# VHH binders against Global nitrogen regulator NrpRI (nrpRI): the designs that were tried, part 18

Target 1, 323 residues: Global nitrogen regulator NrpRI (nrpRI), of Methanosarcina mazei (q8pxy1)
Amino acid sequence: MMDPQIERKLIEIMRVIHESDKPIGARAIADELNNRGYDIGERAVRYHLRILDERGFTRKHGYAGRTLTDLGENEMNDALIGDRFGFVISRIEEMAFRTTYNPETDKGDVVVNISYFDKDDFETVIELISYTAHAGYMISPRVRIFEEDSLEMSLPPGKIGIATVCSVTFDGLLLKAGIPVEPAYGGILQIENKKPARFLDLISYSGTSIDPIKIFMNRTPTSVLEVLEKGEGKILANMRQINSSAYEMTGKILKKAEKVGLAGCITLGEIDEYLLGAPVETGKFGAAVVGGINGICALEETGIEIETNPISTMLDYQTMKEI
Key: E = the ipSAE of ESMFold2; O = the ipSAE of OpenDDE; V2 = 0.75 times the mean of E and O plus 0.25 times the DockQ between their complexes.

## First folded at step 7 (VHH; framework vhh_8h5u_2)

Design r03 (from r00 with L102F; at its last look DockQ between E and O 0.66; V2 from the best seeds 0.00; counts 0 for: pae O 3.9 > 2, unsure alone 62.3 < 65)
Fold by OpenDDE, look of step 7:
Structure r03 (fold): chain B 323 residues (1-323), chain A 120 residues (1-120)
Amino acid sequence: as target 1 above (323 residues)
Amino acid sequence: EVQVVESGGGLVQPGGSLRLSCAASGFTFSSSYYRMGWYRQAPGNQHERVAIITSGGYTNYPDSVKGRFTISRDNAKNTGYLQMNSLKSEDTAVYYCAAKTFSGRPYDYWGQGTQVTVSS
């Protein structure tokens, strides 16, 4: 977990970059920050700029310095609208709370992502989403399709919508069982021989106002197709931290969830141990979960244009059908 | 081994109706993770998909047959169907049933086809 003070500095650096008419270098940034009352050196600024680069918030222009990306501008703006560092977490918590689905009764709502694509791509979408889901790289094989004439959702002309189950559904299930769940990281997960190997990159949920998954979608290409074809590649995944006291109960709940198609949990970690290379706090264990939009990522890898709204809304899970 | 066998083809007048059947073996329509489709091939033309249905019941049709053709399945009979209404001369072709299973790598299984002729 990144120090909140560091996060504040990152936002201020981004502000300085934004206010510049030209690419701005680390030294100039440091000087400006000091003028604004921040005690920070050039070396420290360079360190923070690397973090911003890694997050896709800044673009380097050689020796001229850096500018903000569109993603960076959005992050900065969100952060400036109050203290938004916990915004994504708050959204997750809200949606988790709204989750009402009970695997035992097979009733209730789950959290979904909504994606939009051209109707002419329908065949490919159905096929690839189905394959990705059944390969185990989505949360559930159940989806909901929204046609242009749907009364439930407004779609752009010529577009079709698809709802996929979001990983936050697990947070909701556990919360309903009385288990607090902490969003820890979103990241790129390396798959080797059809098995999870390690996280290649991680972004803490507490360190950004944007969903880490969204950041990775925009910055780092996945290779879900390669995973599907060869068993090797990169997918999106999330990490949750859970108190050690709930280890057994968590396992039981997840097993029940799997029986109803909610099988996106990759693995549980051991108490007080790293999971797939991701750190875990003392007194907790990790839960690794596939990104709910890996199917969408696979589609994007084919060149299909898709707009995705992660953690979009709630749907009755019974109205979702196996694709 | 998965096998599909088409039936129900024949000669019909324009505006008429026909129902094709696809009997499947080696997999069940009640099982998870399949796709079943109807394809047609007219002389000199490539195969054209005219209908598809997934295990979850999602369907899709090209504009050429939308509103006229309906794909369905009967789990109890382990049979797929294509209901064809308002048939046109342009619908004349050999119609094939194809199934894809998603256990492991997806495979396509094709029938031998059934001739549909629309003529006055």
Scores: ipSAE 0.022, ipTM 0.483, lowest interface PAE 3.9, mean pLDDT 87
Fold by ESMFold2, look of step 7:
Formats: sequence, C-alpha cells, structure tokens
Structure r03 (fold): chain B 323 residues (1-323), chain A 120 residues (1-120)
Amino acid sequence: as target 1 above (323 residues)
Amino acid sequence: EVQVVESGGGLVQPGGSLRLSCAASGFTFSSSYYRMGWYRQAPGNQHERVAIITSGGYTNYPDSVKGRFTISRDNAKNTGYLQMNSLKSEDTAVYYCAAKTFSGRPYDYWGQGTQVTVSS
C-alpha cells in the first residue's frame, strides 16, 4: 500500500544528500529539489527525512543536517546504476517464479545469496557457515564456492565467493506446486533454548525499496554466535502467509524439501493466529523461515570482512556441495 | 572414543614425495558433518594450516604449498590424505591431522602428529 510517489520522493531526497559534500538540512534539500523542478516544501522534506532516518538510510548531525549512512549509500549506488527502482516484494516474487528446483528429481535452480571474503579467511568462513547451517539457522548446508579461476564470475584478486541458499527458495517450491505465497515481514527472531520464540522487530515487505534484512543488519545487530554457543539470542528470519486451504499440502512439500537438505528452521503457524508475534490475516497461516545469511551474520560478529552481493541470483542446486 | 591418527611421515630428499594418512575411528567420516585439515608445526612453535577439505570436497591451501600439496579423503576407509609433492627443506615439520565434527556443537579431534623431514 505504500504510495509510489512517496517512494520516488525518498529517492530524490537521498540523491540530493548523496551529492552534497557536507551534511544538508531540510530547507536546503527543498531548495535544491525545487531548483530541479520538484514542487516540494520544507515540511514535506522533513516528513520524508524521518522515514529515511527510521529506515537507517540517513544520519542526523544536529543542526547541520543529514548525511547518508553506508546503507543509504548502497541504495543510492544501486539507483545510480540505472536500474528501475522497485519493491522488495516484486523481487521476491520474481525469484520465487524463477525457482525450478524439484526435490523429487533433485534437479533445478534455487535462490542464492553470494558473499565475498579474503581467501586467507577461508577456514574461519567455512567453520562458522558450517556451524550455523548444521545448527539449523540457515536454509541448507550446501554451498557453492567460487575461486579466482571461476569461469562463472569475476572476483577481485585474493577474494573467494560463497553462495548460500536463500529462504525465497521455499516460496518458489510452494509456487510451483500451485500454492501462492505472500511475503509479509523480515525480522529479528528471538531464539530461546535453541528454539524460535518470538519476532522482536518486524519490517513489512510492502512499500519498501530495500530488503528488511539489510536494514536489520545495519540498525539492529544479531547475536548468532550467542545462539550457537548458548541457545539464546537473535537471528534474522522472515515470515510469509499462505491461504489456509493449502495448509496440509504446504506441510507435505516442506517435508519433501527437508529430506534433500532444504530444511532451515521452519515454523508453521495455526490458521488465523499470529505466528511468533507476527500478524497473520484471517483465513491464512504463517510460515517463519530463518534468513539464509545468518552464517554471514555470525562472521560479521567476529569482525571478519565479508560482504554480500545485494542482488540474489539462481544456481543449480546439484552444483552446490555440503560444507 | 573418537580418535584420529596420522601416519606416512619420514625422511625424504628434496624434490621427493610423501603421502600422509589420517585414520579415523569412533565416528564415520561419511555419516558425520566434518571438515578435515592438515597443519604443521615448525621449530618456531607456530602452527601453520597446510590444507583443508570440506565435507562436500572443497579444498583450500596457503600459497606456500599450493600446487604441491593435495588433500583428499576416502569415506569408505574412514581415512583422509595429504599428498605432498616437490618437497622442500622448509616443509620439514610435525604434521597434524584435525577433524572437525558436529554433535550438537563443534568438536576438534587432533592426532598426535607425524614427523616429515626433508633433507639430503
């Protein structure tokens, strides 16, 4: 329900902030936008700046105004490369549609995230991703590793790439079985005694130009290492809702996926009930799935430089091996 | 009890080859989530990673041995290997096999080491 005109104004404000050499205030932003032909007042700019602050895209410097955060700079860089600015839900639906993996034949593509790290960190990266995946806080223990000599992608010198399975793969499996999946929230999920307890923070996928998971990584730190060591802490997860008529079939499909290692930490809710504190509409049930990058979160908690390509892609699951 | 034991060390001339073995007991390599690694300790008391192999077969080597050493595993024999070719005097060290497993939490199992001496 997010008005596209509001989203467009947020982007233009961020562009003005990005192009400024110094922190810039709402009046100066309004003046610059008016010089560019946009009819917008200072009060409207202040309203939009509050939205940008809440999304973690801007940082206020007292009376001097605002600058972009690293998260905000990344969003502006994506916009400046000429891509059409779209909603996260549209990207999720596209990736779900492109999922061709069939658990019965063990053939086809899954959705992955790709991360990059220094080759000298290989042992630590492999250790924490393996630990996180086998503890049940990633989608699959199967990964794809890309080295400098990879023909499939170019890597900076000295870097290794690793693809990890994204939770949208489950949306794709369900969609191919005729079950529409409605992405609802990304969030921070509390783990207690090694089990899902409740969502602590939620960001709706509707109307946002940036993946809620990226927002949480920059604003609200996870504690995946504490979850691994003590069974208590915070991980990334997302929630979707599904029509109640598909309740039994959804369970069967997810069970088949589990047998081939596409299990993740999946929690199905009761019909018409909130799931772990996340709202679910009448006539539907929720499904909560761990974030596929929780192993990356664990690595970042140790201080290792590892970065994730913000654009998910598809890989053949049979080319991915257990780590 | 879980145990890993190295073998295959010895004296070799520069340019020669050795194959180290890491025999496992008390768990099955193919039925456990594990990684295997080879490490060496030179007289300076500093352990150096020499090779790693993941459960799925991905390998990694430091530049000092890349192209000369090859790590592998044979799940049917519960044995890991380090093939060392074109050996140099600086490869002289005690070589340790380590297996990393998971049973509710990570465990590292280290062998007692095998001596490799490269000298003419």
Scores: ipSAE 0.410, ipTM 0.753, lowest interface PAE 3.1, mean pLDDT 81
ESMFold2 (binder alone), look of step 7: mean pLDDT 78; pTM 0.791

Design r04 (from r00 with F27S S55R; at its last look DockQ between E and O 0.02; V2 from the best seeds 0.00; counts 0 for: pae O 7.2 > 2, unsure alone 59.7 < 65, placed apart)
Fold by ESMFold2, look of step 7:
Structure r04 (fold): chain B 323 residues (1-323), chain A 120 residues (1-120)
Amino acid sequence: as target 1 above (323 residues)
Amino acid sequence: EVQVVESGGGLVQPGGSLRLSCAASGSTFSSSYYRMGWYRQAPGNQHERVAIITRGGYTNYPDSVKGRFTISRDNAKNTGYLQMNSLKSEDTAVYYCAAKTLSGRPYDYWGQGTQVTVSS
């Protein structure tokens, strides 16, 4: 169960670790949380520390306890800027609201993920992203490439930036048609015989201030290359819930988007039913969409060093060109 | 079956210019191929990429030719081009056009090559 209370406890444990001037053990963490008004025991803290370790946010120092990793420190800094549970949901809703792209006119802004890589890897990067996008495992084959002389974005020396379309763009398209979209899960989806089979792992957006995309990229290996080559393997995908009253119109809008090259909706679920093993609330249906960074996952599987900022910014879709 | 034929090679003085063409036949570039490239091989050396252009027009060049060489494509004519300016003796090589695809059997379509010689 992906209980929002579990995610809140994870953030508070990270706060205690962050504030410690030395590695800190589970007993000391539990004592400090009790001093802050939490009713939590040492064994429960150890359970949550295992989750933090699995996500790559903490580092063990034997019996001395744990410290935060660089990933954990960065995520804590993002959470400390925010003051509300549900920070990732709020980010997604903001970006969906800012989406102005209109498939009828081919004009407007889409949501993008930004990735950075060594300029010497350019040929390999375009090769795998093109392959992944044209096989249907990304949102769009259009990208934007930024080189170190870009006036629009500051890049570290020797790096190239690439913007790929984010699945939140679909949420924005639906929102502009008056259809609110509830982000539900980020996950790992099994592909069998080139078809979606089931979600193997899920993280609820409602229970985290930590973006599931960051978690999966660092903790759970995909096998996108195997999917491309054999039709079998694991990809990133996410699932959103939509009120049943919008069922027919949602289908129409997503079909229009597919006709203009915004492909990546894997399927719409039936009302009141689980979708590919992901829970869906009563009165709603699910929509599963490929992760917009699956081409980046394929590149990481080859060992190429890539840094990705998911759900990064807005770009005018007309400045993006097919790779 | 796609065939690729290069043309436009020859002898040129240092500092001169040359325009290579790459014609595809058998099917259109746009229907089967995601990108095209120009590659060269000088005597005693390995194959070197000198330009890539994606289906949508993004280009990339190694530092050795950047600013001097320009790749382009005309999908309606099934033709690609390499404009080579400010040629140097180091640019002497056989130049190959390739069309690259990720579909089906993993192979590139290569032409027979065209000789470019930069000599005074």
Scores: ipSAE 0.188, ipTM 0.609, lowest interface PAE 5.5, mean pLDDT 82
Fold by OpenDDE, look of step 7:
Structure r04 (fold): chain B 323 residues (1-323), chain A 120 residues (1-120)
Amino acid sequence: as target 1 above (323 residues)
Amino acid sequence: EVQVVESGGGLVQPGGSLRLSCAASGSTFSSSYYRMGWYRQAPGNQHERVAIITRGGYTNYPDSVKGRFTISRDNAKNTGYLQMNSLKSEDTAVYYCAAKTLSGRPYDYWGQGTQVTVSS
């Protein structure tokens, strides 16, 4: 688990890199940070740069130094706008609160991820997303497609957008039922024989200013295609913690959600017990949920170029159609 | 260390053809590079993707080059190709080959580029 203080430093390093008109080395970064009032040495900067590299936020240009990737620029901007340690959690909480969908009435809004891809990849995208969703590795098989001329969403030229249901929707459903939900971890989940086996890696939501899922998308390869084909591989998943007092009610709500296609919950843990290898606080139980972007991960594994904005916006679930 | 090297660029008249090659070393296209792309950058412009090919052989082109350019790959040779036909002055740029691994974002490896000049 990375110290929140480290995350702050990472953002500042990224800022320095962004402001540079050329690749910038560790020493120069350190000097600039010190000029800005940060007490940091070159060695420490190098350490942090490695982290940024691993996250896909920076690109190394040999001895010339580093520049930000597009992903890095976006993350930096997001971090600067939020200037809040815990921005990710705050975002999750906000979107959970905005969730209004009621499985009983089949009305309301859900949280969605927005992805966009080249229009020429449309057929492949539809096929693979459909397959991934129906295999149970997405939150819902309902999606919404946005064409280039859509008034609802601005897309780059030649691109098509797709909205997929985000796991935060579950947080919203539970919250609306009066159940507080704590984001605990994002991680890589090993699938064996078409069953969840264990988390291979975890990042705590409380320990990062960046969405753990985004980190993993750049850091560690998934093998969703292998899971689909052979029943074995790695997918993205989230872990939530819920107070033990809400155990029965949580189960009921999730069952109702499943009936309307929101079936992304993998399993509930026992009270006070580890879930799939992830720690759980005393007095709580875990809920493991598939990453809503696993379909996108599968697409990326094929080599399709696709950009994704997780936890992007709210959509009326009724306007989303089974793919 | 993985290296990507472009070749085949040069001067050509409008309406002419060129074939670019991209050789990757240190890894295999079949195992490590899930996607290969060709990008170009003209002076004062941003990088523009002109072609991509996936691991499975799926290809994609922007409208600006569609029907004129063809991307292909030979996994056994760890080489990618860009056949450019019916070249126009607007196609003048430095052309870059890029390779992406599964975990890389955006592309993990870029070549140094090869100059393509279309002029009468």
Scores: ipSAE 0.021, ipTM 0.345, lowest interface PAE 7.2, mean pLDDT 86
ESMFold2 (binder alone), look of step 7: mean pLDDT 76; pTM 0.780

## First folded at step 8 (VHH; framework vhh_8h5u_2)

Design t01 (from r03 with I52F T101Y R105T; at its last look DockQ between E and O 0.47; V2 from the best seeds 0.00; counts 0 for: pae E 5.6 > 2)
Fold by ESMFold2, look of step 8:
Structure t01 (fold): chain B 323 residues (1-323), chain A 120 residues (1-120)
Amino acid sequence: as target 1 above (323 residues)
Amino acid sequence: EVQVVESGGGLVQPGGSLRLSCAASGFTFSSSYYRMGWYRQAPGNQHERVAFITSGGYTNYPDSVKGRFTISRDNAKNTGYLQMNSLKSEDTAVYYCAAKYFSGTPYDYWGQGTQVTVSS
């Protein structure tokens, strides 16, 4: 977990580095932040820079200071978008609210992640996502393919886009039934003997502008291919908390969703108990769900270049085809 | 060891039909780390993919054969099929079934091929 004050300082430090025309040191960052009304010293800036370095967002240039990496520049752009629309929690809540899909009628919109890849990789991407989804490590085997001439999405030349169902769709289904869902953590989940064992690492959604899943994709290796081959390894998963009063109704709704191919709920926890090592607040239970992009993680493990925008938009589920 | 063997080729007149079979051993089409597709090669040309199918049943075809060719599989027999309808002289080629590993090795496995000849 991370204190909200630390997250705000990380974002502000990244903004100062982003705005600098040259590498910038911790003292200069601290001075600039103080000129902007933030109360922070050089030692605190150095502490936060170590976190940014460990996340892969900054590159040190000796005594000259730091710049943002290409990864850091991209992640900072996502954070700036988050500032205009709020934190990642607010985006999750917005997308859950916009979910209109009804499993009983098979009509409506679901939340999707969108990934982009070189069209020369098309066969490998489609087959591995299909395999991963049918093995139960994605939310749905339905996808939507966007090619260079798509009217719905602008693509760079030579790229194909693929939409995969996001786990926030479950939050939306529950919300429509009157069950508020609190996103709690994104994490790395250990699989042993084809079963969930424990979360190995967690990042709280609370107070962050950057999706924890995107942080893990770029920082901590998964081994989805090993899970598929051997039933052992590491996958992306997330955990949400739900008020204990909704325990039985939540189970019923998720079982209905499974019947229409919206799988990926790993397990529901017991009331007031940790779930797979992740903390759960008193009066609540946890729901652990696979990351909707585990097929993308498997592709990255093969060395394929693929870029993902999690929690990207809404799509009509009827326009998505099983692969 | 992964192996695929094609069969069902032959001579056919324009507008005719053939069904090719691809018998697999050393893996299963339904749950394997291998992907499968149909390819063809006419003399003096490169291999052209004419179909592939995923474990979930999604199929893909190039424009040259779309609407005329249908790929399928039979999991009980561990056999893939290519139904070819409305055949044209341009479809004359050796047809191959190929199994390709997703990751971990540089090797692809090709069958020996089966000749399809479309002649009036």
Scores: ipSAE 0.136, ipTM 0.583, lowest interface PAE 5.6, mean pLDDT 82
Fold by OpenDDE, look of step 8:
Structure t01 (fold): chain B 323 residues (1-323), chain A 120 residues (1-120)
Amino acid sequence: as target 1 above (323 residues)
Amino acid sequence: EVQVVESGGGLVQPGGSLRLSCAASGFTFSSSYYRMGWYRQAPGNQHERVAFITSGGYTNYPDSVKGRFTISRDNAKNTGYLQMNSLKSEDTAVYYCAAKYFSGTPYDYWGQGTQVTVSS
């Protein structure tokens, strides 16, 4: 977890970058910050810029300096709307609370991501999403398609929407069973021989106002297609932390979920032990969950243009159809 | 070798019904992933997809046949079907069964087709 003070400085740096009409260097940023009452040196700014680069919030233009990426702009804007360092966590918690789906009764709502793509890509989208889901790299093989004439969702002209089940659904299921779940990390997970190997990179949910998964989508290319083809590559995945006292119950709930197609949980860790290289707090165990949008990542890897809104809304799971 | 063979075509009056079958060999409908579709080609026209079904059971139809045509599969028989109801003259075409297998690179397999003629 990054120091809140560092996070605040990052936002202020981003603000300076945003206000610049051209790429801006570290020295200039430092000067501007000092003019604004911040006591910070060039070296410190460079340090912070590296962090921003790593998060995909800034783009380096050689010696000319840095600009904000679209992701960075969004992060900055979100952060400026109050102290939203944890906004994503709040959103996850809210959506988890809204989850009402019961695997035993097969009734209720799940959390979904919404993606939009050109209607001409429909066949490819369906095919690749199906393949990815059945390979086990999505939360559920059930999706919902929204056509242009859909009354349920406003779509841009010429676009089709697809809802995929979000990993937050697991949080919701556990929460409904009385088990608190902590979103810990989003990251890139290495797959080897069709098995999870280790996280290659992690971003803490507490360290950003943007979903780490979305950050990685823009920052680090996945190789979901390679995973599908060769059993080796990089996918998006999440880590949750759960109190040790709920270990058995968590397992039971996940088994029930799997029976109804919610099979996105990769594995549970041991109490007090790292999971796939990700740290776990004392008194807790980890749960690794696939990114719900790995299918979308696969599509992007093919060159298809797709816009995704993660953790978008709730849908009745019964209305979602296995693809 | 993957093969698909269509059957069930014929002459039918407008408003009538036909059921086409697609017998598949070389792959199974119980496979983890496939896409099976029905296409048609009328003289002078391009191939038009009239239905497809995924291994998971997702189906799709163009507006031209939606509500009239139903695609299905029987895993035990390894056979796909196209139920065609309320047939119209414009439905006259050679109908093809196609299977797509996705293993990194998609494979397309087509049958030889079966003639459907809708005429009074």
Scores: ipSAE 0.021, ipTM 0.478, lowest interface PAE 3.9, mean pLDDT 87
ESMFold2 (binder alone), look of step 8: mean pLDDT 80; pTM 0.810

Design t02 (from r03 with I52Y T101Y S103P G104S R105G P106R; at its last look DockQ between E and O 0.59; V2 from the best seeds 0.00; counts 0 for: pae E 11.2 > 2)
Fold by OpenDDE, look of step 8:
Structure t02 (fold): chain B 323 residues (1-323), chain A 120 residues (1-120)
Amino acid sequence: as target 1 above (323 residues)
Amino acid sequence: EVQVVESGGGLVQPGGSLRLSCAASGFTFSSSYYRMGWYRQAPGNQHERVAYITSGGYTNYPDSVKGRFTISRDNAKNTGYLQMNSLKSEDTAVYYCAAKYFPSGRYDYWGQGTQVTVSS
């Protein structure tokens, strides 16, 4: 788990880079940060820049320094808008609150991710997402397809959109039942023999203004295809923390959700115990949930170009069809 | 061994309807990772997919048949169907049932096909 202090510094470095009209070097960044009241040396900045490079947020221009990538700009913009640690949590909480889906009545909205890809890849996308979902590595096998003429979504020419159910939907379901849910971590989960083994890496939601899932998508490649084919590899997953008093109720809700295809919960942890190597606070238990975009990750692993907006919007779950 | 028997073809007038059936053995429509499709081949033409349905029930149609054709399956009967409405002369072809197993990468044609002729 990355130190929240490091994350803060990364954001500030990105801010400096963003504000620059040209590539900016580590020394200049350090100077600017010091001018802004940060005590940081060039060496430290270089260390942080490497992290940003690994995350795909910055591009190195030789000795001229770094600029933000499109991904970096987008993340920086998000960070600027939120300007606070916990922005991602706030977004999750907001979307959870907006969740209205009731598994018993099969009515209401769920949280979705939106992805778009070239129409020529449509057949492959459908097949691989279906395979991934039914293998249990997505939140739901239900998706919604958006074509170019869709009034609901503006797509670039020649692109098709796909909505996948986001893990935040579980937060919403639990919240609706009166159970507060804390987003704890996003991470890379090792799968062994088709079973969850352990988190290989974790980023705390409270320690970053950037969605951990987005970070990992760029930093650490998944091997969802390998998981699908061999039962071994790495997927994206999340950890939630829930108060111990809600243990039984949580289980009941998740069982109901599973009956309607919302089966992305990997496992619940024991009270006060680590779950799959992730720490849990006293008085709470962990819930491990698959990343909703693992299907998309699988597609990317094939070489398909796809853009994804996690935690994008709400959709009526009834309008989503099993793929 | 996978065996498929297509049926339901015949002669119909333009604007008419037919329902094709695909009875499968050695393959189950309850399988987790497949795409079942209907293909047609007119004389001198290549095979054209006119519909497919995934194991999850997602369906897709080309523009040429969209709104007129409906693919479905009955897991209990292990049978696929193609409902064809508003038939046109251009729909005249031999129709085949096929399936693709992911990640096999190919469709398997199992049946001898059924002739559909649309003529006044």
Scores: ipSAE 0.102, ipTM 0.579, lowest interface PAE 2.5, mean pLDDT 87
Fold by ESMFold2, look of step 8:
Structure t02 (fold): chain B 323 residues (1-323), chain A 120 residues (1-120)
Amino acid sequence: as target 1 above (323 residues)
Amino acid sequence: EVQVVESGGGLVQPGGSLRLSCAASGFTFSSSYYRMGWYRQAPGNQHERVAYITSGGYTNYPDSVKGRFTISRDNAKNTGYLQMNSLKSEDTAVYYCAAKYFPSGRYDYWGQGTQVTVSS
């Protein structure tokens, strides 16, 4: 009928419209889809909305936005019967597949999160991210900074962008070695005496259309600053499940990555055992990894406004500079 | 304890160059807990940051000096530098080296300052 990627985006846009209690505009739809792990801009959403209008699935209400028609409601409902909500997992798997970084050569692409902040906050942002990364609570101390004259990225006036390495890069390293990685949970991890103690809260990646890490950033205060200063507090972390057959090889790959400054893996669990209180399926073991945005969480604790697009894109790691 | 000492100030003509030095003791520039920066203060003004460098070597400059000033370090000598080129009369100030302990501002260590005067 049409490109499967286009049809999936049409269905997801309709779902966002359906879930709104009032007409919703293209920008709000794009923001919500990005929160669910889709890389889609407002212009692309407007393109898809024109297709929905032409098919009779949406009704435009001037500048207030769109609602679903009865035909659109029926089409969306039929398309979702028996379907699985794996949108964030699919994004993670795609980005892991696209990872080409090789720790032995220090070459290739890594997955990054992109954050935006006011240029007046520059010194505080750089210092806190540097401190958090060098303390081991981010994936890498390498970043890339995009200023308003950047040709690689459109920046709003007065904003600076910063790319930080995403934990999905570890999924990609393992996948490149033939080890598939299953995202299991995002969570809040208690740190005691500078060591992981237990997950305090967990949200499963399965069945959610919103990245658990984004949910925690909005809902539950972290205390990354306290962890940095005193070794006690709460950070963002996520947990992957890996088939037990890869246990020894996973350990070797992660140890090698640590030696080249990819410091975000907190611990590997034992086969068939919970990891830091998080459930792990039989025949698997867990790997707990710090959230790549813990430096951003620390900044938000100071009251700085900063917007983050997690799992944003791929960057050549050699263009990223240690801070 | 932690100390920084500036040197290298003086009188220069507009368009000239000068290199300031910042000798550190009680910490190393490669330490992840300390940042080094150069600041300046003209009479009646507040401190203005003119450069900083992280332990990992990331540098930053305000627009007023970008492209003219360069911060660097020599880890073997535990000394930071500020190379100032194309100096203007508005660069006249007392220049301070500071070592900043993150995250607490109580451990910001400032040198005594060195005068830089740009005048024909």
Scores: ipSAE 0.005, ipTM 0.319, lowest interface PAE 11.2, mean pLDDT 81
ESMFold2 (binder alone), look of step 8: mean pLDDT 80; pTM 0.818

